VH-VL binders against CheF taxis protein family member MJ1615. Designs and how they scored, part 50

Target 1, 255 residues: CheF taxis protein family member MJ1615, of Methanocaldococcus jannaschii (q59010)
Amino acid sequence: MIDKSSEIARFSGKGILITPKTLEKPLLKWEKLEIILYKDKIVFEFVDKTIEVGVEDIEDVGAELPKKVIDIAKSTLEDITYHSSIIIKSKEFGNVMVGFAPETSIYGKAPIDNFLRKLFYILLNKKEVKILYNAGENSENTKWENGFLTFIKKRIKDGLVTKIEYRLVVEILDNEDSKIYDIFSNIKDVEIEEKDVDGEIEPVLKILQVKDGKDIISYLYTKDKKVRLFILRYMVILLDYKYIGILRYLQETVE
Key: E = the ipSAE of ESMFold2; O = the ipSAE of OpenDDE; V2 = 0.75 times the mean of E and O plus 0.25 times the DockQ between their complexes.

## First folded at step 19 (VH-VL; framework fv_acimtamig)

Design w5 (from v3 with heavy chain K101R; at its last fold request DockQ between E and O 0.66; V2 from the best seeds 0.74)
Fold by OpenDDE, fold request of step 20:
Order: C-alpha cells, then structure tokens, then sequence
Structure w5 (fold): chain C 255 residues (1-255), chain A 123 residues (1-123), chain B 106 residues (1-106)
C-alpha cells in the first residue's frame, strides 16, 4: 500500500507562477522551483511561497506558456529551451499556471518527461473507460467494452541494457482473463467524434492506428473530460504525437 | 563491441593542466552522452561532468566549475577532458563513461567505462 | 547536497548471501544503479534502475529500492565477487555516488 503521504516524484528546476495578476506584474521572474508529487496532492515550492493542491485540482498539463513568460525568460537570460506547465485550480486565484523548466537544458526534455510520466500515472491510472476496439467502418455494430486505463511495462533490448518503458493501455474488466488493448501505439491520427455511448451522444476519442500495414480504428470514451484531456496531453507530451490532429483540438480547448 | 579507450598515464606539476582523451568505438558515437568520473587513490568515484552527443553542451559538477572543460570531436569519435590549475588532490584515475542515449529518458547511469587514466600531480 | 551512504565494508563467506545497503533520503523515489569495481579495474555496471541486470551480469546479482534504502544483493557469493561496490543516483542534474563498499569474500 502506497502511503498517501509518501513522495512519488520530484521535479527540480526553475518555475514561474502565472496568475492573471502576476502577468501584469513587472517583477515576474523565473525562480527556483521544486515540484513534489504525492498520491493525493502536488506541491509547488518556490523560493518564498508554497502552493499545495489536490490531484483533483489539476486542470491541465503541458499547456503552452504565455508569450510574455517566454519573453521574460529571454530578457533574464534564463534557459527554458525545454519547459512545460501545470494548470491548477487555486481557491484563491482560480486557475493558475505553473511553468517549469530544468535547471539545465543539457538533458533535454528528459527531466520534465520523467516527472510528467509519474504525474500522468497518478492522473490516468485505473481511470474507467469504455472502448470500441478495431471498430472499422462498421462500428455501428460494435459494443462498447468496459475497461480502465493502466500502464504496462514494456522491455526493449538495446545492447547491454533493456530499456523499460511504461505504456498506457486499456484493460478490459469483463473476462477472467485480462484483455489489454494497446491503442496508444503506432498512432496515425487522433480525433474527437461524437458517438452513442450507452444511449447518449458523447464526445469520444477516435484513434487511428497502423498495425501490420492495416488501419485500425478504436474509440475511447471517458466520462471525465479532464481524463480525456490528460490522455490527449499524454499522447502529445510523452508519445510525441504533437503533429497530428490532436494539436488542433488542444489549441481549441485552451482558447 | 563498445569500447572506450583512454590516453595513457600522465605526470603533472601543480598549476599545470591535464588533458585526457577517450576514443569511442563500436556504437554510434553521436548518439550518446559521455561523462568523466575520477577516483583518487583509495577513494570513491566522483562525477566530474557530462557532455551531450553533439558536444555543444556541457554540465559540470560544481566542484570543477571554471576548471574543467569537456570537448568532443565527432570526426575522431573522441571525447576530451581538460582540467586546469592542477593540485595534488587532483591525483586520480580519470574515467570516461558512456551515458544514456539522447533519445532515451530516465537512464542516468554509466553502461560502459574506459580503462582509466592515471594522472599524478606532484611537486 | 544529496548524499548516499554505504557501509565501508561487508564480509561474506563463499556461497552465502551478501547484502550491501545504500542509504539516501527518499532514495526509493529515485533510480539506483550499482557498479562493481575489482582491484585495478574499471567500474562495471551490475544493476541499473533499481533491479535490472545488464547482459552478462550473473543472476545472483539483484537489487531493490524502497523508502530510504537501496540494496544490492549477491546470492551465492563467489570469490570473484570480491570488489568495491558503488551505488549511484541522479540528483539535481548531477550524478551522485555512494562512498563505496568493500566486499570481502572470506
């Protein structure tokens, strides 16, 4: 049992707190930041302030930083070549964006991605979903399967070492035998489409994969809109599908 | 087979500079980070710094800031480490060690090591 | 600065199990790597990412990491296992080694 109070992950680097008020402040600067992730909460430790929110108060991950914030970094010669953000719901300020960047860019995005991998685990693991797997063009006759999001360990041999990758998948609950759908690999396109889910028209993720030269279309439904967003963010950030249709959707949602 | 072959032992005087080379072979040189780690006689391992695959970016341990320079020559698949203003305390075996691949995440270890280069700093 | 603490020495009889600890604050949240260094030789990676073995490393080598302690375990210890062992983590964009443990096979 993971102690709820146990630290899961930590990001160390630079950060900037972005609120409607702070954006207008001339003193806005990138400063030392520690982000500490727990099972139930996330803590942002700045130099002179600490912000703590529940995991449920995370609203977005990986949203683009405002231009002003980037300009500030440039003006102060802060290297934020690689950066990301977390948007949280603050009781005091409403939605607050925390931008963060590694101390050094030498490691690329790895420090960010490593932290975000754990964050997405907390955000997505065991979330209930419905899936139409390999629905093709005749999707009208396919039944939704109940499942949940889970992460599986994939081992990839690379010379002396085996690379370990945790991949998001859908596990189906209906059978004694665990059925897993790998719908987040070999993605060609991702769209949102309205489909009938248990008698209601709902937005669902349409995922086009290419397997063995064949196109496979799957639909993924989540009741929670935030979970859907996090799935999309996961695909963009950690699976590097940033150039497919997902980007258009994400841009629309942030505006 | 991955090989890291370092330059030979050196004797230096205080105030001088050392420059150790590490020639890599058996893999795509430009795909991996390289590190330098030293070990004083009878002491433990001490990380000195890292150089990225392109050689355009370095990051050094605070202890060596301003005194260490790491460079990389892609044409010869060789990494260099220069340490200036040598002191007796700099007497050590210096190792190059291969780090993670640039496109890999979370692999912050050393999978291959050079044979080491003994540098003795004595008056 | 982040510090890894290892015992200076561990002794084990041939065939017995050797255990080497590596202590660090919340080390369980980090990936721990282990290196073997025989006398006069370069370090060799024996465990990476807490419990993974590189190719060529015997199965008798295993690793675990939880809480504030990582552990290298060598089952069926052999004479050839006599060496210095170092734990290592990545912290604050630097690589941190433990002080090393001399394993003696009696």
Amino acid sequence: as target 1 above (255 residues)
Amino acid sequence: QVQLVQSGAEVKKPGESLKVSCKASGYTFTGYYMHWVRQAPGQGLEWMGIINPSGGKTYYAQKFQGRVTMTRDTSTSTVYMELSSLRSEDTAVYYCARGHREDSYGLYYFDYWGQGTLVTVSS
Amino acid sequence: SYVLTQPSSVSVAPGQTATISCGGHNIGTKSVHWYQQRPGQSPVLVIYEDSERPSGIPERFSGSNSGNTATLTISGTQAMDEADYYCQVWESYTYVFGGGTKLTVL
Scores: ipSAE 0.818, ipTM 0.912, lowest interface PAE 0.7, mean pLDDT 92
Fold by ESMFold2, fold request of step 20:
Structure w5 (fold): chain C 255 residues (1-255), chain A 123 residues (1-123), chain B 106 residues (1-106)
Amino acid sequence: as target 1 above (255 residues)
Amino acid sequence: QVQLVQSGAEVKKPGESLKVSCKASGYTFTGYYMHWVRQAPGQGLEWMGIINPSGGKTYYAQKFQGRVTMTRDTSTSTVYMELSSLRSEDTAVYYCARGHREDSYGLYYFDYWGQGTLVTVSS
Amino acid sequence: SYVLTQPSSVSVAPGQTATISCGGHNIGTKSVHWYQQRPGQSPVLVIYEDSERPSGIPERFSGSNSGNTATLTISGTQAMDEADYYCQVWESYTYVFGGGTKLTVL
């Protein structure tokens, strides 16, 4: 049986389909857009067309919009103060960018970020990783642990209200031990470094955390380089790590 | 001690306008959204719109677009709601309600409500 | 437009558990909030973000949300719980209330 009620998230607002061909059109404009996220696919419903791709065909989230697209919003008096983008591989159009913005700016970034939290869950949850946790600058005497990306619920008491946040973590699973490494909090620096991962030299994320005044250096390997990109985008967009390490060079694509 | 104190009950004729005030105290006025919600006699709750007191930006439910105006005065920490071209169907209790304004997270609920203002529209 | 469906009324004996449903298409993907309104009074938030209680709300009030149904549960129901109850979500930049449920304690 097909479960058509499996919609996970929906973004309603304004959108623009950006391809080399559409950038040549004199009538390129922002128009009504619905973005519908399912477990295995994402659907973009424009006024006159619908684009559907599998989630495996999502290439990037939050890449900077072309200047021409921003200028079009100005000339048509469309408010895109808050906006984002998704890049996909489309069978019909090839590689395309979908720019999107909320119907109104009164709610700030919240409508975009609420949708992107659901999207990053789909893109990152249960992805396989390897980790050297708290290994320091010298990691010769440490072994890579196999794990998965997962999200945990954090309850943050704020006097009168309890805030609930879902945070990306690394889970290690074996016969006798199950461990959670919270390596995406209190980050001071993020860099990419070449490192020996079980016999092969691979690019890995080097993450510096500061907890209780102590530096904690960890290394995170992802087999899929797109997963690495999505981790970096998640840190910039949803965790607001704009001004540290290599993330500084991604801040132009946020907001 | 958050308080939202509304203006008193009113009786109006069809075709007139109503204007209800909501004075806030006990918190930073410009740090939170303010909403208006109405309730016709024996009926449920109906959202009318939202104002950001910082800057005065508004967004209205489509049903009221063109008839409703929300404004604020930051010097008195007061929000106003005006509804024009009144009909008997606009007879209701009008509430102001406070909403959280958070960067990046949508906290889409009302934690404090005014006492309500009954507006009766009759010939 | 998005619709939230509640039963018109629910009756419960004192001390028993009351359940009030709020139906909506894929409501489990949304954050659901609940308000209590006693006769002649303003609404009061009793549950937010599906299952959280504001300060001052008794722990006998609880909430859940999955699939197409959110539920407000009141255990050990008391006469003072007799009121109208509304569920609410945010959808497409607007705030949507259910039609309300009158809880009677008999």
Scores: ipSAE 0.721, ipTM 0.882, lowest interface PAE 1.3, mean pLDDT 89
ESMFold2, look of step 19: ipSAE 0.706; ipTM 0.866
ESMFold2 (binder alone), look of step 19: mean pLDDT 93; pTM 0.953
OpenDDE, look of step 19: ipSAE 0.705; ipTM 0.863
ESMFold2, fold request of step 20: ipSAE 0.558, 0.609; ipTM 0.822, 0.831
ESMFold2 (binder alone), fold request of step 20: mean pLDDT 94, 93, 94; pTM 0.956, 0.950, 0.955
OpenDDE, fold request of step 20: ipSAE 0.767, 0.812; ipTM 0.889, 0.910

